# Ledger of designs, part 5: VH-VL binders against Protein TIC 22, chloroplastic (TIC22)

Target 1, 202 residues: Protein TIC 22, chloroplastic (TIC22), of Pisum sativum (Garden pea) (Lathyrus oleraceus) (q9zst9)
Amino acid sequence: ATLTPNHVAKSLAGTSVYTVSNSDNEFVLMSDAEGAKSIGLLCFRQEDAEAFLAQVRSRKKEFRGGAKVVPITLDQVYMLKVEGIAFRFLPDPVQIKNALELRAANRGSFDGVPVFQSDLLVVKKKNKRYCPVYFSKEDLEYELSKVSRSSKGVGVSQHIMVGSFEDVLKKMELSEKSSGWEDLVFIPPGKKHSQHMQEVIA

## First folded at step 15 (VH-VL; from x7 with heavy chain S28D)

Design y1
Fold by ESMFold2, look of step 20:
Structure y1 (fold): chain C 202 residues (1-202), chain A 120 residues (1-120), chain B 107 residues (1-107)
Amino acid sequence: as target 1 above (202 residues)
Amino acid sequence: EVQLVQSGAEVKKPGESLKISCKGSGYDFTKYWLGWVRQMPGKGLDWIGIIYPGDSETTYSPSFQGQVTMSVDKSITTAYLQWNSLKASDTAMYYCARLSEFDFYGMDVWGQGTLVTVSS
Amino acid sequence: DIQMTQSPSSLSASVGDRVTITCRASQGIGTWLAWYQQKPEKAPKSLIYYAYSLQSGVPSRFSGSGSGTDFTLTISSLQPEDFATYYCQQYNSWPYTFGQGTKLEIK
């Protein structure tokens, strides 16, 4: 049996993103880049959602009254995705810059939401191994500095792998129990992994 | 296929009037803002203004306010840029461009440009 | 008006080089910045929107980054077809404004 949607959603607990709703509390939707479907935009930074709200109000009269920025958690977003709602994430631009810097110099653009991990960080709780996955490279660097004094400074980035959140979610959905993919826990920006693990794992 | 096709090159004298066109096809013309951009010879790009074909709402850049008029004829999906009295300094390439929904994807479709030459 | 300043104004580079172009806004514009490529006698072509997102059909060797006032366009491995002038443009506040352009010559 593959991992359930509820299992994947639990791995996302505690992370908020921001979207724009209309006066009837419905998500504001727009066409995707290809024009193939309607999508809701989900910003990792509140200020980006507020800037998008201003653009929404500038371009369509029906949104000039009552449209607003609303928070939504990633576990709620995931459950809406499994119900068939399409979304696009707008990552923190600092994390895009971090992702570009971690790639080989001759590689180009980064697609998707950057996530960061290190094989030097595993968390053992209740006799299980958990692999923390970060939305913030800076948070991961902080935790790495506590594990090894030699990882401080310029050398710490050599232990950091970057990937896309969307790819990780896809692999989790395709994975069987006991495959190792059930051991991932996503760490919200600005949160220490040990505190987060205590809050979500008990 | 979404396209913007502009009218052909124009050679005019100072003081003459001129109206150039930009015809949209392959999309709902009334649902997207459309703008005009000027490029003087050997120089960069300047925004002129934007117009919403659905209700003809316009916003001009301050330096172009009162210098040109934007309009649309939505029955033939065509936008216009018009001068009442051309100056030699109006010599430039003029582009129309479609603004994406909420401007999010920027100017996603461009016309091929209309070269306007004003000299005596 | 928000002024956009590009650096450098021109450069020459060899095929395979990594090229960076910077753009600075006179005021904060969040991530509402686009990059355009313009070849001689052609309309501008959209490369990047929202500071860091590739437009459809643009090769992945192009990338953008930045927010606020400082932005970068990078070509990771320059190709002969990348000869062009590159413009940044803010679309945060009207009037929307372009940088003065960066002419890239392939040597």
Scores: ipSAE 0.768, ipTM 0.884, lowest interface PAE 1.1, mean pLDDT 88
Fold by ESMFold2, fold request of step 21:
Structure y1 (fold): chain C 202 residues (1-202), chain A 120 residues (1-120), chain B 107 residues (1-107)
Amino acid sequence: as target 1 above (202 residues)
Amino acid sequence: EVQLVQSGAEVKKPGESLKISCKGSGYDFTKYWLGWVRQMPGKGLDWIGIIYPGDSETTYSPSFQGQVTMSVDKSITTAYLQWNSLKASDTAMYYCARLSEFDFYGMDVWGQGTLVTVSS
Amino acid sequence: DIQMTQSPSSLSASVGDRVTITCRASQGIGTWLAWYQQKPEKAPKSLIYYAYSLQSGVPSRFSGSGSGTDFTLTISSLQPEDFATYYCQQYNSWPYTFGQGTKLEIK
């Protein structure tokens, strides 16, 4: 059997993103780039959602005076996605720059939300294995510097791999139990993996 | 297919009036802001202003306030840029462009441009 | 008005080169920056929106990065069809403003 939606959602617990809602507390939706579906925009930075709110207010009368920025957690977003709601993530531009720098120089654009991982960080807790996946490269670098004194500074980034959050989620959804993909736990920006795991693992 | 089709090139004398057009098709013309951009010969791009066809709300760039008039006729899905009295310095290429929803994707559709030449 | 300053104003490069164009805003604009390509006597073509997002149909050799005041357009491996003038544009605050342009000539 493949991993359940509840398992995938649990791996996402604790990470907040930000969106714009209308006066009825409904997501502000827009057409995607191709006009094929309605999507909600989800910003990893609150300041980006506030900037989007300003654009919403300036462009359409029905949103003047009633629209606002609201937080929502990624596990809640994931469960809404399972129920058929379409979303687009707007990543932190610092992490986009980090992703571009980690890739080969001849590769071009980065698509999706960057996530960062190191094989040097595998955590065992309550006799279970967990592989932390970070939304912030800087947070991962900090954790790696604690594991190896020889990896401090520029050397620590040699152990960092970058991928797309969307691709990782897709692989988790298609993976069976004991495949290793069930071990992933996503670490919110600004959090230590040990702290986060204490909060989300019963 | 979403398109913006502009009127043809114009050759004018200083002091003459002019009205150029931008016809939108393939989308709900009243639901998107539409703007005008000027490019003087050999120079960069300047925003003139934006207009919302749904209610004709306009916003001009300060350097163009009072220099041109934007308008729409939503019954024929057409936007206009108008001069009362052309100057030689109005010689430029003029583009219309549609602002995407909440401007998020930027200016997603551009017209082909209208060359306006004002001389002698 | 938010002033947009591009660097360089012009450059020459060979097919296959990595090219970088920089754009600086006079005040913070978040990620509300677009990049356009314009060939002679043609309308501008949108390449990048929202600082880092690739417009539909644009080759993946183009990329954008930056936020706040400093932004970069990169062409990872220059192709003959990339000969053009490139403009950045902020669309955070009215009036929207363009950089002065960067003319890219391919040797």
Scores: ipSAE 0.770, ipTM 0.887, lowest interface PAE 1.1, mean pLDDT 88

## First folded at step 17 (VH-VL; from y1 with heavy chain V109Y)

Design n6
Fold by ESMFold2, look of step 19:
Structure n6 (fold): chain C 202 residues (1-202), chain A 120 residues (1-120), chain B 107 residues (1-107)
Amino acid sequence: as target 1 above (202 residues)
Amino acid sequence: EVQLVQSGAEVKKPGESLKISCKGSGYDFTKYWLGWVRQMPGKGLDWIGIIYPGDSETTYSPSFQGQVTMSVDKSITTAYLQWNSLKASDTAMYYCARLSEFDFYGMDYWGQGTLVTVSS
Amino acid sequence: DIQMTQSPSSLSASVGDRVTITCRASQGIGTWLAWYQQKPEKAPKSLIYYAYSLQSGVPSRFSGSGSGTDFTLTISSLQPEDFATYYCQQYNSWPYTFGQGTKLEIK
């Protein structure tokens, strides 16, 4: 049996993103780049959603009288995606820069939402193994500096792998129980992994 | 397939009037802002202004306010840029460009340009 | 008006080189920055929107990054068709403004 949508959603607990809604609390939708479907935009930074709200109000009069930025949790977004609603994530531009810097020379653009992981960080709690996956490279670097003394200074980035959030989710959806993909826990920006693990496990 | 097709090159004398066009096709013309960009010979790009075909709302760059007029004919999905009295300094390439929905994707489609030459 | 300053104004490079062009805004523009490529006698072509997003059909060797006031366009391995003039443009606040351009030439 593959991992259930509810299991994947639980791995995303605690992370909020931001979108623009109309006065009826409906997502403001726009065409994707190809014009083939409607998508909702989800910003990892609130300031990016606020800037998008300003553009929405500037371009269409119908949104001037009630459009607003609203938070939504990633586990709720995931369950809406399972129900067939299309979204586009807008990552923190600092994390895009981090992703581009970690990639090999002559690699091109980065597609998707960067996530960061280190093999040096595996957490055991309640006799289970958890692999923390970070949305913020800086948060991962902080935790590495506390756990491994060999990771101090300029060498910290040598232990960091970058991937796409969307690819990780796809692999989790396709994987069997006991595959190791069930051990992933996503760490919200600005949160210590020990605190987050305490809140979602304990 | 979205296209913006502009009118042909113009050679004019100072003091003459001129109206150049940009015809949109392959999309709902009334749902996207459309803008005009000037490029003087051998120089960079300057925004002139933007117009919303749905209600003809306009916004001009300050340096172009009062210098040109933008307009739209929705029935033939065509936008216009118009001068009442051309000056030699109006010699340039003029592009129309579509602003994407909420500007998010930037200026996603461009016309081929209209070369305007003003000389005596 | 927000002034956009590109660096360098011109650049000579060989096929296969990694090329970086920078753009600085006179005030914060968030991520509302685009990059355009223009070849002689042609309309500009959109490459990057929203500072870091690749426009449809643009090769993955192009990438953008930055937010606030400092932005970069990178070509990871220069190809013959990449020799052109490149413009950044802010579209955060009207009037939208372009950088002065960076001419990329074969060495």
Scores: ipSAE 0.759, ipTM 0.882, lowest interface PAE 1.1, mean pLDDT 88
Fold by OpenDDE, look of step 17:
Structure n6 (fold): chain C 202 residues (1-202), chain A 120 residues (1-120), chain B 107 residues (1-107)
Amino acid sequence: as target 1 above (202 residues)
Amino acid sequence: EVQLVQSGAEVKKPGESLKISCKGSGYDFTKYWLGWVRQMPGKGLDWIGIIYPGDSETTYSPSFQGQVTMSVDKSITTAYLQWNSLKASDTAMYYCARLSEFDFYGMDYWGQGTLVTVSS
Amino acid sequence: DIQMTQSPSSLSASVGDRVTITCRASQGIGTWLAWYQQKPEKAPKSLIYYAYSLQSGVPSRFSGSGSGTDFTLTISSLQPEDFATYYCQQYNSWPYTFGQGTKLEIK
């Protein structure tokens, strides 16, 4: 059996993203790149959502009043996605840069929301293995500094794996129970891994 | 397939009027903005303005305000850029470009350009 | 108006080289930055939008990064068809403005 949506959603708990809603608290939607469907934008930074809000207000007069930035957690977003609402995530551009630097030798571009992971940060609690996945490379590096003398540089970077959030989610959705994918826990930016892990495991 | 096809090259004299066109196809013409960009010979790109075919809302660059007029005929999915009195300094390549509803994707499609030459 | 400054104005490189072009905005524009490629006697082609998103059909060797005021276009391994003039453009605030362009020539 594959992981349930609720299980995947639980792994996403605690991470906030931001979107723009209208005066009726409905998501402001825009066409996707191909013009095939309507999508909502989900920003990992509030300032990016604010910028989008400004653009929306500028281009469409009906949104000049009442439109606002609204926070929403990733688990909630995921459940909306499961219900058929299409979204595009807008990552922190700093993390895009980080991802590009890590992949510079192999790939020229990065598509999606970067997520960072290290085998050195695997946590074992209650006789179960948990793999923290970070949205912030800096947060991961901070944790690595606690377990290693190296805090930055090539020595640390070699222990960091980078992937796309979207790909990870897809893999989780397609994975079987006890495959290891169920052990992933996404760490909210700026939150201590130990604290978040404790909350998730509890 | 999304396409923007512009009218042919123009050779004019100072003081003459001119209206060039940009026809969109392959998409809902009324749901995307259209922009006009000027490129003088051997120079960079300058925004002229944008127009929304759905309601003909226009926004001009300050430097082009009052110098040109943007319009559309949505019945034939065509946008226009016109001058009432051309100047030699109007000699340039003029591009139309499509912008998404909120410009999120930038100018994703461009016309092939219309060369306008103004000389006495 | 927001001024966009590209660097360098021109550069020479060889096929296979890693090439980096920078664009600086006179004020913060978030990630509302696009990159365009223009070949001689051709219309500009959209490469990147929203600072780091590749336009459909654009080779993965192109990448964009940055936010705020400093932006970078990178070509990881230059191909023969990549020799052209590149423009950055902000669409954060009207009037939208372009950088002066960077001409990438064969070394």
Scores: ipSAE 0.862, ipTM 0.936, lowest interface PAE 0.6, mean pLDDT 93

## First folded at step 19 (VH-VL; from y1 with light chain W94H)

Design i5
Fold by ESMFold2, look of step 19:
Structure i5 (fold): chain C 202 residues (1-202), chain A 120 residues (1-120), chain B 107 residues (1-107)
Amino acid sequence: as target 1 above (202 residues)
Amino acid sequence: EVQLVQSGAEVKKPGESLKISCKGSGYDFTKYWLGWVRQMPGKGLDWIGIIYPGDSETTYSPSFQGQVTMSVDKSITTAYLQWNSLKASDTAMYYCARLSEFDFYGMDVWGQGTLVTVSS
Amino acid sequence: DIQMTQSPSSLSASVGDRVTITCRASQGIGTWLAWYQQKPEKAPKSLIYYAYSLQSGVPSRFSGSGSGTDFTLTISSLQPEDFATYYCQQYNSHPYTFGQGTKLEIK
């Protein structure tokens, strides 16, 4: 049996993204790149959602009153995705730069939301193993510096693996129990490793 | 297919009036802002301004305010750029471009350009 | 008005080369930056939007990064069809403004 949607959603608990809602508390939707369907934009940075709100207000008069930025958690977003709602994530541009720098110099664009992981940061609590996956490379580097005997900047970065959040979710959805994919816990940007693990494990 | 088709090249004398056109097709013309861009010979791109076909709201770059007029006829899905009195310095290629919804994807569709030549 | 400054103004390169073009805004523009490619006597073509996203149909050898005031466009392995002039453009605040262009020529 594969991992359930509720299991995947639980691994995402605590991470907020930001979207724009209208005065009726409905997500502001826009056409996707092809113009084929409506999507909601989900920003990892609040400032990006605020900038998008400004564009929404500037371009359509019906949004100038009452439109606002609202938070939504990734576990809630994941359950809406399971229900068939279409979203597009807008990653933190710093993390896109981090992702481009970690991969081979001759590789082209990075697609999706970057996530970062190190095998050196396994958490064991309540007789279970948890593998933290970070949305912020800097947060991961901070935690690595606390456990690594060598805290050289270049050496710290070489312990870091980068992937796509969308690919990780797909693999979690397709994996069998005891595959190791059930151990993943996603760490929100700006959240302390220990604080988040305590909140989601408790 | 989303397209912007512009009117043909123009050769004019200083002081003459001119109105060039940009016809949109393959999309809801009134849903997207339309921009105009100037490119002087051998030079880069200059932003002229944007117009919303739904209500004709405009925003001009300060350097073009009062120099040209943008307008639209939404019944024939056509935008216009107009001069009352051309100058030799108006010699340039003029592009129209569609801004995506909320400008998010930028100027995603461009017209082929209209060459305007103003010479005595 | 937000001034956009590209570097370099021109660049000579060979097929297969990795090239990088930079764009600097005179004030913060978040991620509201686009890159356009223009070949001689043709309209500009949209390449990258929102600083780091590829426009539909653009090859993955193109990539963009940056936010705030400093942005880059990278072509990982230059192809014959990539010799063109490249423009950055901010669309954060009116009036929207273009960089002065970077002409990429065959060496």
Scores: ipSAE 0.747, ipTM 0.876, lowest interface PAE 1.3, mean pLDDT 87
Fold by OpenDDE, look of step 20:
Structure i5 (fold): chain C 202 residues (1-202), chain A 120 residues (1-120), chain B 107 residues (1-107)
Amino acid sequence: as target 1 above (202 residues)
Amino acid sequence: EVQLVQSGAEVKKPGESLKISCKGSGYDFTKYWLGWVRQMPGKGLDWIGIIYPGDSETTYSPSFQGQVTMSVDKSITTAYLQWNSLKASDTAMYYCARLSEFDFYGMDVWGQGTLVTVSS
Amino acid sequence: DIQMTQSPSSLSASVGDRVTITCRASQGIGTWLAWYQQKPEKAPKSLIYYAYSLQSGVPSRFSGSGSGTDFTLTISSLQPEDFATYYCQQYNSHPYTFGQGTKLEIK
């Protein structure tokens, strides 16, 4: 059996993103490049959502009076699955830079929201494995510094794996139980690792 | 297929009027902004302005304000750029380009350009 | 108006080279930046939007990074078809100004 939506949602708990809503508290949607789908933007940074809000107000008069930035958690977003609406995540550009640096030797571009992980940060409790996945490379590095004597640079980078959040989610959804994908826990940016892990494990 | 098709090359004299066109197809013409860009021979790209075909709202670059007029005929999904009195300095390639609903994608579709030559 | 300054104005490179073009905005524009490629006698083609997102159909060897005022276009391994002029454009505030362009030539 594959992972349940509830399980995936639980792994996403605590991470906030920001979107723009209209006066009716509905997502402000835009067309995709081909005009085939409606796209809702979810920003990992509030400032990016604010910038988008400004653009929305500038371009469409109907949004000038009631549109606002609204925080929403990833687990909530994941459970909202609205027909006909696709969500696009807008990552922190700093993390894009980090991801590109890590992949500089292999790939030119990075698609999606970068997530970072390290086998060195795997936690085992009561014979259950938990694999933290970070939205912030800096947060991961901070945790690595606690467990490893490796200095910043090539040494630390060797222990960091970078992937796409979107790709990870897809793999989780398609994964079987006991495959290891159920062990993933997404760490909210800026949140204490230990605190979040305790909350998720509880 | 989304595309913008511009009118053919123009050869004019100073003082003459001109109206070039940009026809959109393959998308809802009234829901996307349309930008105009000038490129003088051998030079870079110059932003002229944008127009929203849905209500004909326009925003001109200060450098082009009063120099050109943007308009649209949404019934035939066509945008226009016009001069009342051409100058030699107006000699350039003119591009129209589509801007997404909130400009998120930048200028994602471009016309092939219209070459305007103004000479005595 | 926001001024966009590209660097360099021109550069020569060989096939297989890693190429980097920079664009600096006179004020913060967030990630509302696009990169365009233009070949001789052709209309510009959109490469990157929102600073780091590849336009559909654009090869993965192209990448964009940056936010605020400093932006970079990178071609990881230059291909023969990549020799062209590249432009950055901010669309944070009107007028949507372009950089001066960078001409990438064959060494």
Scores: ipSAE 0.871, ipTM 0.940, lowest interface PAE 0.5, mean pLDDT 93

